# VHH binders against q9x234, part 23

Target 1, 288 residues: q9x234
Amino acid sequence: RTFSEEIKEELVNVPFGSREEVISELLGFIKARGDLDVKSRHIVFSLHSFAASRRLLNLMKYLSKPVSEIIVEKSHNIKKRYIKITAEYSESFMVIEPFFDVALFVSFLRGLFLSGGSMTNPRYHYHLEINLFEEETLALTRKSLKDFFNINAGIIELRNTRKLYIKSIKDILVFLEAIGVQRKLEEIDRIVTERKVIGDVNRTVNFIEANAIRTANSTARQIRAIELIKENMGLENLPEDLRRVALVRLRNKELSLRELGKKLNLTKSQIYSKLKRIIKIAERFGDV

## First folded at step 5 (VHH)

Design m62 (framework vhh_lunsekimig_d3)
Fold by ESMFold2-Fast, scan of step 5:
Structure m62 (fold): chain B 288 residues (1-288), chain A 120 residues (1-120)
Amino acid sequence: as target 1 above (288 residues)
Amino acid sequence: EVQLVESGGGVVQPGGSLRLSCAASGFTFSSYALSWYRQAAGIERELIASITRGGSTNYVDSVKGRFTISRDNSENTMYLQMNSLRAEDTGLYYCAAKYTGYRWSPHDYWGQGTLVTVSS
């Protein structure tokens, strides 16, 4: 079962509101996936979601509109099935203005999402899209998402297809809650929190590792320089001030430059300068 | 704690004016889309006017040009200015608020209604 289908399964059980709200939801189904034949007074719905099909049949039952035919067929994708539902068309369905009120608009969105919508599993990326062929309806839907919910939706137009999409997780959560998703919202919220924590942990680990490598390279370079001098020249041949620093560094590898300076009554800058001179001397004996 | 309280209803002559107010408390008013509904005797409740968070307004055809919906987020109040009132405008007027954000309980809030009577 896809992530989209799981969301749609939950939407099947959203309670019906007013008659106008039910008609607005049906209009959403029509606008996304309905073929209308005005002369024969029928409309054909081609749905890839079994959940959406059950919801549509419940809407038709509520409105006392007969369904004349239900056929399950394989799509041109041989491993997928779709449901073809034929129902009587009514002019009354077209008198509802789905952008008039938030309740009508929410019902319209639910129908659109059920019939032509999909959402990617939020474990991978944040993406929700709805197929909407009519340019005017798509534009009004985008405007109403912004006006009612402050949702910023984008438009993808590719050849003979038009889609409305939402990429922001905040906007996706507002959208899903508006159309009646409840249990799946808690699951999505948990996934989003887990992804943020994992990202934060990874960023923190990378920062610590990078700093440890830089610090280890500095300290390791100092120790390597002192060992090269010890083996090639002898520490006793260093000036007394440098020899004392070299010995204290070797005996106290874990100490900071400030702590090392405290042992020798020197400032951090003085210790650093002396270690820098030791490294320069060691360059005669190898790569430091 | 959550309340929507309508006021401003009354008896008025045809052609007269009334202003209805809907005072909200107990929730973040600015996050809600707001509407006025009307219920006349023997007729189901009808949506008359709505206003979005952004201030966009919509009206049923029978009141367009005569009624004006507005909101004042600083005062947590929604208004319906009704001009050129007709006998068919008689009814109980309800304000409604619907939440439009995430992680808050998705509840429609309704007022108790205020009566408007247009009679000669």
Scores: ipSAE 0.012, ipTM 0.485, lowest interface PAE 8.9, mean pLDDT 81

Design m63 (framework vhh_lunsekimig_d3)
Fold by ESMFold2-Fast, scan of step 5:
Structure m63 (fold): chain B 288 residues (1-288), chain A 120 residues (1-120)
Amino acid sequence: as target 1 above (288 residues)
Amino acid sequence: EVQLVESGGGVVQPGGSLRLSCAASGFTFSSYALSWYRQAAGIERELIASITRGGSTNYVDSVKGRFTISRDNSENTMYLQMNSLRAEDTGLYYCAAKYTGYRWSPEDYWGQGTLVTVSS
């Protein structure tokens, strides 16, 4: 199953609250994925989630609302299955205002997420999105997310589609907890922690490897420069301070600049400056 | 240095009221979900009340209607207003903070606790 479907399977088991909360959840289903046919007075839901379909049927049963048709279809070209549910439209579905009461709002959010929401596996990206086509409902949902939960949701508008999205893992976790996800939150938190540890380890290894290569190349270049001077002019013809550095470098090829500096009572900066000058002198005698 | 400091505990008679405060320092207070826990004698520490970053509250059934949790982000302080206190409310009260807002994750930071005794 997809990661989204696993979350939705858990949401099927959330107990029903008050009648108003159940109606608010149904309103969420309608706003995200319900196509209203005013002439026939029916609402058609085309759901890709079997868990969401089961939850919707349970909501309709609780409210004693008739479902006139249930069809399971498969798109031959897309290789995708979906459930089409047709239910009678009722004005009672639109009486609830889900934006001013937190219990009604979380029920509404659960319906929205079940019918039109998805979450990327947090092992790869932190991304939760909800399809919401109606501009007013989208704006009110975004405002209520901020007001009730301090969640900063973004908006994506593409050709004839609108989505609310959440990119912050902290906000995603608050959202999922609010709508009733419990067990899956523990899994997500574990994945987030593991990703952070792996990222830190990878950065450390890359830094060590890159630095070792740079150090090896730098040391090899210094030794070659000293050998070129030795062969072409003799170390005794270097100024005394440069001659001391050259000799100590040759005797201690494995030591860092800081360690060499300690042997000569010089700072890392001072020994680096002297070695750089040695390299420049050597450039007259060959490739360094 | 991160610190949570509780205050306001004491001895009250049944039916009385107390207001607990939790003063926070060393972290971005407004970014954290905050909670009050209670440790009663012989009973495991339990979550009593929580408040999200946005101000939404949750309560354990035994305190609903009697306790009110609130936060003041400008003062970096969380409160627990306790009314109609009962003998069973006696215990050590801890404030806690976590960044994720996720109920099942462990708290990031804990206070040292403040004692509330309800007795006549």
Scores: ipSAE 0.000, ipTM 0.132, lowest interface PAE 17.4, mean pLDDT 78

Design m64 (framework vhh_lunsekimig_d3)
Fold by ESMFold2-Fast, scan of step 5:
Structure m64 (fold): chain B 288 residues (1-288), chain A 120 residues (1-120)
Amino acid sequence: as target 1 above (288 residues)
Amino acid sequence: EVQLVESGGGVVQPGGSLRLSCAASGFTFSSYALSWYRQAAGIERELIASITRGGSTNYVDSVKGRFTISRDNSENTMYLQMNSLRAEDTGLYYCAAKYTGYRWSPSDYWGQGTLVTVSS
């Protein structure tokens, strides 16, 4: 099963609250994936989730609302099943205002996510999205997410599609916990922690690699400087202390500054200072 | 009101066992990662054991194999089973709850501590 489906399976087990909360959850199903045929007084739900379908049927049973048709069909564009559920339209589905009470809003969000939501496996990308076609409902949902939970949701509009999306992992975790996800949150926490550790390890490896490159570049620069002096003025024209350092560096390209210092009875700082002076002299003959 | 209340501390002989409990109230216990910290004389408070919301455990090397952390979400209680106790295990034991990565939850909660003394 998909990662989204695993989350939705857990949501099927969330206990029913008040009657108003159950109606609010049903409203979420309607707003995300309900096609209203007011003329025939029917609502048609086209759900890609078997878990969402079971939850919807349980909500309808709790509310004593009849379901007239259940059909399982295959999508034309992809080799996936979808469940088509037809229920009688009732004005009672629309009496709840889910935006001003946190319990009603949480129930509404659960319905929205079950009906039209998806989440990418956090191992790959941090992304949660919900289909929400009506502009006013989308704006109120976004505002209530910010007001109640400090969640910053973005909006995508493409052709006949409107979506709310959340990219921040912190906001996604807040959202999932609010709608009743528990077991999967612990799994997500482990993945997030692992990704942070891997990121920290990658940064450490990059630092070590950069240091190795800088050391190689420093040694190459020193050798180039000595070669420029050799070609343009001759090493014999350097002060004796600098000439000794230049010759030992050319002879021992693999040694560290500390090891070079041991060969000449000089400290690392003394070797560094002398090599710096050699580079300064070489600047007259070319870029080092 | 948020509370973490430790119990089960006492005096025990080397090689003995104690079970510490941390009872929680006033927050959604199952949503928090939980830890035991130890404060010994002359040493800063250190993390000795932790348990994630999913039940994954972590221990400092000095107690690994001797201590077991567990949680009971139905009773809002965390435990530390301490076996094969040593003189160096003497200290004040604190429980802590951390809301890892979630936005509307308050900051970390701490208990008052319970004293464990290992002596002959």
Scores: ipSAE 0.000, ipTM 0.100, lowest interface PAE 16.0, mean pLDDT 78

Design m65 (framework vhh_lunsekimig_d3)
Fold by ESMFold2-Fast, scan of step 5:
Structure m65 (fold): chain B 288 residues (1-288), chain A 120 residues (1-120)
Amino acid sequence: as target 1 above (288 residues)
Amino acid sequence: EVQLVESGGGVVQPGGSLRLSCAASGFSFSSYALSWYRQAAGIERELIASITRGGSTNYVDSVKGRFTISRDNSENTMYLQMNSLRAEDTGLYYCAAKYTGYRWSPQDYWGQGTLVTVSS
């Protein structure tokens, strides 16, 4: 079992609260992994966690909502098994405001984490992330984490994916406790205490993670800028040198600036300068 | 004894004001998010207002601009200032404290409810 799956197994046993809280948790599942087909009025869930799948089925049973199919498939794109669950869409799933109060928000976060979340084993790195594809929901979730729990979450947008992340161990522990993790918190506390005794090692690990996140955020900003230009004016309207950089960046989202420079026979500083100019052009069309 | 106790309910005429209080004993508010719920006769309890540890507030649309939630952690007390009261505001008002701290908490807490009647 992964460390994430162990946490999710504990969350399956969190008692159900009010009906509104159960609906809010289901909304979390929908926002992280639900694909809504409006024409056929169905929601399809693609879950990589057996614990999350079991929890979702329990939520649907509590709400007296039938599940139309359950399939375990291997994805050609990601080369992993996943559980596919299909349920009828109900407007009652979307009427709840998960950001209205802390109880609804906590339930929503539990659903999000079960459906699209993961945590790295704290023996190695302090990192928790949640896949959240809808930009507005991600922004509101980040704001509510700050407002309700004083949790500082960042955003990563890479490789056609969007993630919310938490890097501070204190914030991660607040998050996990809020969504109902109990026994696993004791294990995490022991690991954190052991690593705090080491001191500088924990600081070094956190620094490396923070640097990787900063690089990812920078890359995400660059890609967003290029896509804004593509949508609003077309890349063909960029100066030739900037167009070449934009195209290579879009084709190679995972590469560092030094690696991009090698493909274009440019230095890291030259690539950085050109990407900075691209970002400035994109500012004319929206927030970058 | 660990409990939440509401006070300040009563009978008031339309357009009047009331201030509800929720006092905690046996625990500290410092790690809790606090909320007010309302239950009218024959309908489910609904959330009307909440306040986070940091002081951020949220309100249901029907009370927005009329009700104000606030907290005093040093006195372990939460308030609901209710202005421009309407007949529709009649109901039992419950306070709730939901744990949001880092450490293990055995329980969320609920008050017993206080009656607010807006007569006309």
Scores: ipSAE 0.000, ipTM 0.216, lowest interface PAE 16.4, mean pLDDT 78

Design m66 (framework vhh_lunsekimig_d3)
Fold by ESMFold2-Fast, scan of step 5:
Structure m66 (fold): chain B 288 residues (1-288), chain A 120 residues (1-120)
Amino acid sequence: as target 1 above (288 residues)
Amino acid sequence: EVQLVESGGGVVQPGGSLRLSCAASGFRFSSYALSWYRQAAGIERELIASITRGGSTNYVDSVKGRFTISRDNSENTMYLQMNSLRAEDTGLYYCAAKYTGYRWSPQDYWGQGTLVTVSS
């Protein structure tokens, strides 16, 4: 199963709240379709999720609304099966305003997600999206996500398609918990924690390696400078303090400036200053 | 839109009483756990009292027996009755609402605060 379908399987078993909440969830199913039948006496749902289909049938049963037809068909435009459900439509479903009450709103969101939502596996990408074609409903849903949950949802408009999307993992977790996801939330949280740990380790290793390369390049330059002086002037012609540093560096190519300082009873700053002077002297004999 | 508005703050002498009110709009009040927080000068904002949607209450030790939190779902209002006030109770009092059952939601709704000054 897809990651989205696993989430939807969990949502099938969310207990029904009040009758108003059940109607609000059904409204979400209707709005996420983006399409309605010509005559509002019958609503036709074309769902790609078996979990969403089972949940819809359970909602209809709770409301004592007859389902007149259930057909499994193959889409003409994609290589996917879909479940076509035809149910009696009542204008009473449209009187619910899901945007002014948090319990009605989360029920509405659950319906939207089941009917038209998807989430990418968080191991690869943090992305949740919902198909929502009606401009006013999309605007109200986005506003209510911000007002009730401080969720910042974006809008994608592709040709004649409109979608709400959430990219922040924090916001995705809030969204999923609000609609009733529990077990899958624990899995997502573990993945997020693992990704943070791996990211932190990788960043730390990259920083250490960059510093090691810089240090190695600096050490290589120091050794080249000393060799140039040795070949062209002779180390014995350096001032005593510089000669002592040059000899110790040449014999201990692997040591840090701090470690060289310990061998000569000098501070890191003193060693650095003396090596800088050695490099300057070497510049007269070649590229360093 | 969610809004919480505090009222009832003021200046009172030690041993006096004040009643704070928090009026809520834009959400189903009965679905939320409600709390009062206090922000005193130089001190991090602290939870003083809370009440669940079921009516169970909890208090920080310093106010137990002196403060009483209550809610009226029909009026969309939460109250904090403050008795036997002490100088240490001086601060900005904020009401807050959190939807119960959401472990992962970091969002609490906050009021603007009301000032309580206990001064002789």
Scores: ipSAE 0.000, ipTM 0.177, lowest interface PAE 15.7, mean pLDDT 78

Design m67 (framework vhh_lunsekimig_d3)
Fold by ESMFold2-Fast, scan of step 5:
Structure m67 (fold): chain B 288 residues (1-288), chain A 120 residues (1-120)
Amino acid sequence: as target 1 above (288 residues)
Amino acid sequence: EVQLVESGGGVVQPGGSLRLSCAASGFKFSSYALSWYRQAAGIERELIASITRGGSTNYVDSVKGRFTISRDNSENTMYLQMNSLRAEDTGLYYCAAKYTGYRWSPQDYWGQGTLVTVSS
């Protein structure tokens, strides 16, 4: 199953509330993917989700609205199945205003998401979108998301589609919780936690590794230079200040330049300058 | 009222082992990613090991294969098992809880540190 389908499977079992809430959820299905045929007095739903189809059939059963046809087809061009459901048209489906009551609005959102919504796997991107063809309904939905839940949704208008989208992971999780997602919500939270911590750890580990390599190369180079001088001319032939630094470096291979400076009553800059001079002297005797 | 309390530090010989514990209270432990940081004399504080809520672990190269981080959500405790200890492992060890859940008020928490000394 797709990630969206796994979310939708949880929504199938959300308990029914009032009759008005059930009608509001059905209105969501209609606004996202329903075609009204007033002449024959039926609504045709073309759904790509088996979970959404089961939920729609349960809503119709609760409302005692007959379903006249159910067809399951597979697209020739894509390995994609769709379910075509034909149900009796009723004017009562259109009289509910889902924008002024939070319970009606969350039911409406559930229908919208089941019928025309999708969410990208959070391992890749934080993105949730809903197809909404009517400009007024889209505008009211966006406003109600902001007013009831402080969710900031954007609008994408393409030549043949109109979409509402949410990119903030915080807002996506508030949205999913509001429509009744529970178990999948915890899985999403784990993925988000893993992505953030692994990103932070990788950056920190890469920084530590790079810094350790730079420091180790510098320290290893210093020690190699001192050993090279020791073998070829003897440390006793260095100027007194350089000899003192060389001896302390050899005896304290793990110490930082600042710590070495403390032992010799020298600043970090003074220690660095003296070690750089030692390396320069060692260049006479080999590759350092 | 949030607390992270480290324990298990002490003096140990090279090649020895220690187990550090970090006991948490005052927050939802299971919702946090957890880490151990080390501060050695003259060296900047560095991330040594981390564990996500899902159990994924990460280690700095110098401790890979020697240290093991784990968590027990039922006891609100994180552990660092340190084996084959070296002189360079000497330092002050801090536990940290980094908020990475979906709740909007992110809050990171730190312990006060526990000293580990490796000497012969």
Scores: ipSAE 0.000, ipTM 0.097, lowest interface PAE 19.7, mean pLDDT 78

Design m68 (framework vhh_lunsekimig_d3)
Fold by ESMFold2-Fast, scan of step 5:
Structure m68 (fold): chain B 288 residues (1-288), chain A 120 residues (1-120)
Amino acid sequence: as target 1 above (288 residues)
Amino acid sequence: EVQLVESGGGVVQPGGSLRLSCAASGFIFSSYALSWYRQAAGIERELIASITRGGSTNYVDSVKGRFTISRDNSENTMYLQMNSLRAEDTGLYYCAAKYTGYRWSPQDYWGQGTLVTVSS
């Protein structure tokens, strides 16, 4: 499997949200790779990912939309196999505005990434891209990435190809986390750390990125611990000092420990100690 | 305690105007994307307007040009200015706050709803 395929395999397991979120994810599949046959009222998906194909079939099943044909074919131009899925088209797919709120937008992004996205193995370089042929949708997606997640995406336009890309490892991690990747984030952190130990050409930029990744992984673990406590005992049952730290961390996921400390008039060490205690409490309820 | 409290609902004549307010407390308001939902009798609750952390706005086609969503981070309040009201705008209006960060993060917050009736 490619690195992209491994990420996509994890996305197959993301739980379905509301019906509107499921439709928004399907719209992402359509915008990245769907061909509409108006005369026969069918839409054809040509996917190079088996994981994406399984996710699409699950979405169609949830929406009670019939799939009429599934064929595994060899691509003529690149000599790779692809999965061709034919499904009945419904106007209900087009009524969802994927830029309307964050939940609809992350569902849309997941569909886009599954259908037309790829990520280079971070052992070689930091690069995530999504094929988006429609100029207006690409522009809105780029704007929404910036507005919702402070992700800076670039645009590549080559002949018949139009793509959004993300090169910052920090932005890539935020993107992957937003669409539902969890296990692969730890693997990416390990790879980035190894690259710096081996020695990278641009050490200053890479050092900042590695520090951001270590912070993101620590932050992710802290947030998972707080969510476990919230689900199993309630945050109100934490000591008041830990409850305040938990609430501020949940509402300020992008901030460093020092920045969080400033909000609570605590040092970085004091915040770290309290978050470590929160993680220890959470261990009673699950793997953190 | 976390709360979203709507106000400004009421009875108004067709063609009239109302301004809904949603006052937030107990969370960092500026970190959330904000939305207005509408629930009409016999119809599914629908998202009608949203505003991102950065101030970008989105509307359903039926309210474009008539409704304006805005936010005041200093007052922890979101607004919906409703102009040229129609009978079909009648319903319960809910405000919602959704975190702009990670998908697995804190619970979305919802208000209790405020009733808007467009009739004479």
Scores: ipSAE 0.000, ipTM 0.156, lowest interface PAE 16.9, mean pLDDT 78

Design m69 (framework vhh_lunsekimig_d3)
Fold by ESMFold2-Fast, scan of step 5:
Formats: C-alpha cells, sequence, structure tokens
Structure m69 (fold): chain B 288 residues (1-288), chain A 120 residues (1-120)
C-alpha cells in the first residue's frame, strides 16, 4: 500500500473525543468527498482509501447514523479500487463550526485528510495535499492552519478542482502530529534526518568532482520522478516506451544516459527526451 | 538505540601491530563521516584519522604511513590498522560518527573507547 494509506491506517485508531469533535471530523469527510443529494436526502462518499472508509463507518456508528449502501468498485481512469458509501443526509452534520477552536479544527483536518488528502513518501520529496472544492472553506482552512499552527499552506487551482498543499517538512510534521499521527512521525523524522545527513555529506565532497556530483543529482532527480509516478499512478500506466525507460533506469542507477540508451537501442538524445517526458509527467504529482 | 562499540585494543610491543574495529548500529552508517580520536594520559583528545562517506582519508602527521583507516558499509564497521606502533601511540582510542556538511549536527555519535598500550 501507498505511504498515504499507511498514515491513514494509523488515523483509524485515533480515540474519539467529544460529540462535537466527531461531528467536525465527519464534516471534514463531507467537505472533501461528499456529494449531497437534497431531493433523496443522501450523502455519497467516494473514497480511494480503505482506511478512510473504515474510519467513516466508525464515525457514523458513534453518531448512530445508519449507512444505506456500501459498494466497492474499480476506477477506469487510474485502475484503482474505490469505496462508495451512501448515508442519509442529516442537518446535524452541518451544525458544527470547525474553525471555532483547535480541538474542532484538528478533528476537521483529520476528516479532510482521510477523505481527500495525500502525502508523497518523504524519501522522494516533501509534499502533502488536500482536495477542497469550496472556496470559502479552503480559505478558512488555510487561515486556521496559519493561526493555530503557524503552517503556511499554498493553494493550487485547476480547472476542475482546488487543492491546499504544504511543502515545508516542518509544517507537514506539525500537521500530521495535530491530526493524530504518531508511529509514522517517527519514521518520517528518521527519513528527514537521513536525507539531511546525505545532503550535508554531499556538500563536503571534493570540488574537483563537481561534474560527477551534478550527474548524480540529475540521476537522483530522474529516479525521484519515476518513484513519484510509481506511487501516484503506477508505472504500468505509462506509455510502453516510457515504462521501458523507467524500468531500465531503476535497474541501472549507475549508468550514463549513453549506456542506458544502448540497452534500449536508443541514442543519448532519445533516452534524455524520454526521461524528460517522465519528469514532466511526475510534475503532476509533486516538485521534481 | 544508537551504539558505537570499539574492539581490538590491547597490549603490544613497540614495532607491533593492532587492528581496531568500531561496530555501529541504530543509524544510517553509510551516510556518516567516521573518525578515530586518541586520548593519551594528560593530553587533550586528538583526531588521528578520518574517512569521508566517499572513502577519502586524512591522517595526522605522526601516524601517516603507519595507520590505515577503512570502512565496510555492508557490515556497519570502521577499522583502524595500526602498524609500527610506538610508545607515544599509547592511549584510549575513540571512534566517532559525525553528521558532516556545512552544519553542526546533534546526532554526532561517540564510542566508549578502547585502550591501546605499547609497552616493552
Amino acid sequence: as target 1 above (288 residues)
Amino acid sequence: EVQLVESGGGVVQPGGSLRLSCAASGFTFRSYALSWYRQAAGIERELIASITRGGSTNYVDSVKGRFTISRDNSENTMYLQMNSLRAEDTGLYYCAAKYTGYRWSPQDYWGQGTLVTVSS
């Protein structure tokens, strides 16, 4: 399973607080993934996380709110399973103000992250994002992150969606701790420390080898891009020519572009072009 | 739990040889610069030899040509091969793992030390 799913599995076991906190968390689920059908009085949740689905069912059980339907289906676009949960609409879902205090706000953030959030494996780069479609709710969430936790979140607006994102590792760690992540925080801290050690050691390398370091950094970027695609869409969803290049690059991390090209019967220019396209595809999922 | 455990110390005659080992656990050994320090009676602890992540070595003048530092990243172990030992080499030998670069690191690690005595 993905790094995001591992974080979400831990969040399933966060103890319930007050009734108001539980409702605030449910509101987070609604704001990130719920479609409200007012005529049928139903809310439909479409979740790609099994952990998030289990947490949602536990929240509904705590609030004594029945679910009417649970369906597991496969998405055509990304070739991934998703869970569709249908529950009756209740006005009680909307009465809480999630920005009133820190306890309600962290509960709301947990729901948002479980329902519409993702985090890239910190071994590759630092990126956490949440889908959040309502402009006002997004603006208030960003403001409350700054006010309560001094987290500086950015906004990405695409034609058909809006996202809140955090790229600072310090801010990501504060965010994850706030919503109840514990064991994964230790793992992330170890990875961050390891990356800093590697970075600092690289800075002490003999300057006579500057070209070798530059080549290694370029190779590292290529590998990061491939891993980012692997984690977010799967290498099998790349065009065959790009998939072949990605797999050969991963198996032969020490080889030059010319040497990689020879293994695929491609020129240095051709393999560079294909790796550049792979990097561009990876930009959809984070900074590379 | 982070550990650096030195071994291989002992008593040797002048002109003899010893190989010190420093076994590491609990951190990413391959990413650290490694060093051997020596503390003689009444003398401040001094850097004797160091090895970078890339394998580049450095030695104090008094041990150049006699001592060789090496690392085995697969075994998480650093070594100091000491040849042509002299009475002045007597001391407590410490291994150290340094988070190096352009920044100080709170994760610098030290062993407990191993005693080397060069005595006739």
Scores: ipSAE 0.000, ipTM 0.080, lowest interface PAE 21.2, mean pLDDT 79

Design m70 (framework vhh_lunsekimig_d3)
Fold by ESMFold2-Fast, scan of step 5:
Structure m70 (fold): chain B 288 residues (1-288), chain A 120 residues (1-120)
Amino acid sequence: as target 1 above (288 residues)
Amino acid sequence: EVQLVESGGGVVQPGGSLRLSCAASGFTFTSYALSWYRQAAGIERELIASITRGGSTNYVDSVKGRFTISRDNSENTMYLQMNSLRAEDTGLYYCAAKYTGYRWSPQDYWGQGTLVTVSS
């Protein structure tokens, strides 16, 4: 298993958000690895990563959209999977705007990384890259990384390939956290610290502090959205399921989504989806 | 300069019909999803109808079967055909253009609103 594959295995278990977020993640898969088979009218995903294949199938299952075919080819102990979906699906997915909304953007990035991304083991070099052939998508992804996360990404253009890359360990950690990596961040920080002891770098990146700040910002946005609804329409006018979530969030500002889910007998994915709908409703009354 | 200019509002009797138009200029019309929002006195602005870049439509239940949204990409214009109008349809109608492609654009565009009154 490569270091990239270990990261991708962790991403398989990231909870699903809204339907639009799931579609945005699928758009990422399409942009990095989706090839149009004109004769059969299918999008074909050519994936070496087993984790990426499993995640793609889980996304399709969540959307209740069947996969047309799965072909597995084996050569010299290496497996390559060809997963086919109806091309008509991609047309409906292209109406999603992954660069406008942060939640849609991080979902898009996860899809891109799973299907076309790799990270070098940080014991050797600090390097993360994503293969992206479409010049416009690559440029917009780079711009959005800078605008949303202050990540400085470079572009490498080769004949028939284009790559987005990140060399800064600080930016790599922000990227990995944004797409949902948790356990592997601790391993990376340990490796970075070990390398500093032998003189490779002069500073330790504190991703724990970054994680706390991101969680606080997300929670603050949720609370602001609920308060906007309370002031402009009243919480009693929300659907019963959303009203229950809003009330529990307000009473328990310090709890994680998983802990809130336990109080309401909901999964982390279910509570996240409901909070996302609450934020959408609040957008009618102001910027959240 | 980006503009969304609305027309077709007015006073109509219950059961009557009106056709609203939203003429767009200054942006790539075909890259945007288009929507009609309605705001009644003392009530929040609500989404009434939307049309995607590809022409797929969505309606709020209260207008489904009575209202028809359409777009004419050659004329850069969106329409709302309103039939079987009811007193509850009274309000300010706003057209909106929201970017729905994969290209970066943080700008949603809004019209100034046009008044529809269903009375007597």
Scores: ipSAE 0.000, ipTM 0.126, lowest interface PAE 14.7, mean pLDDT 78

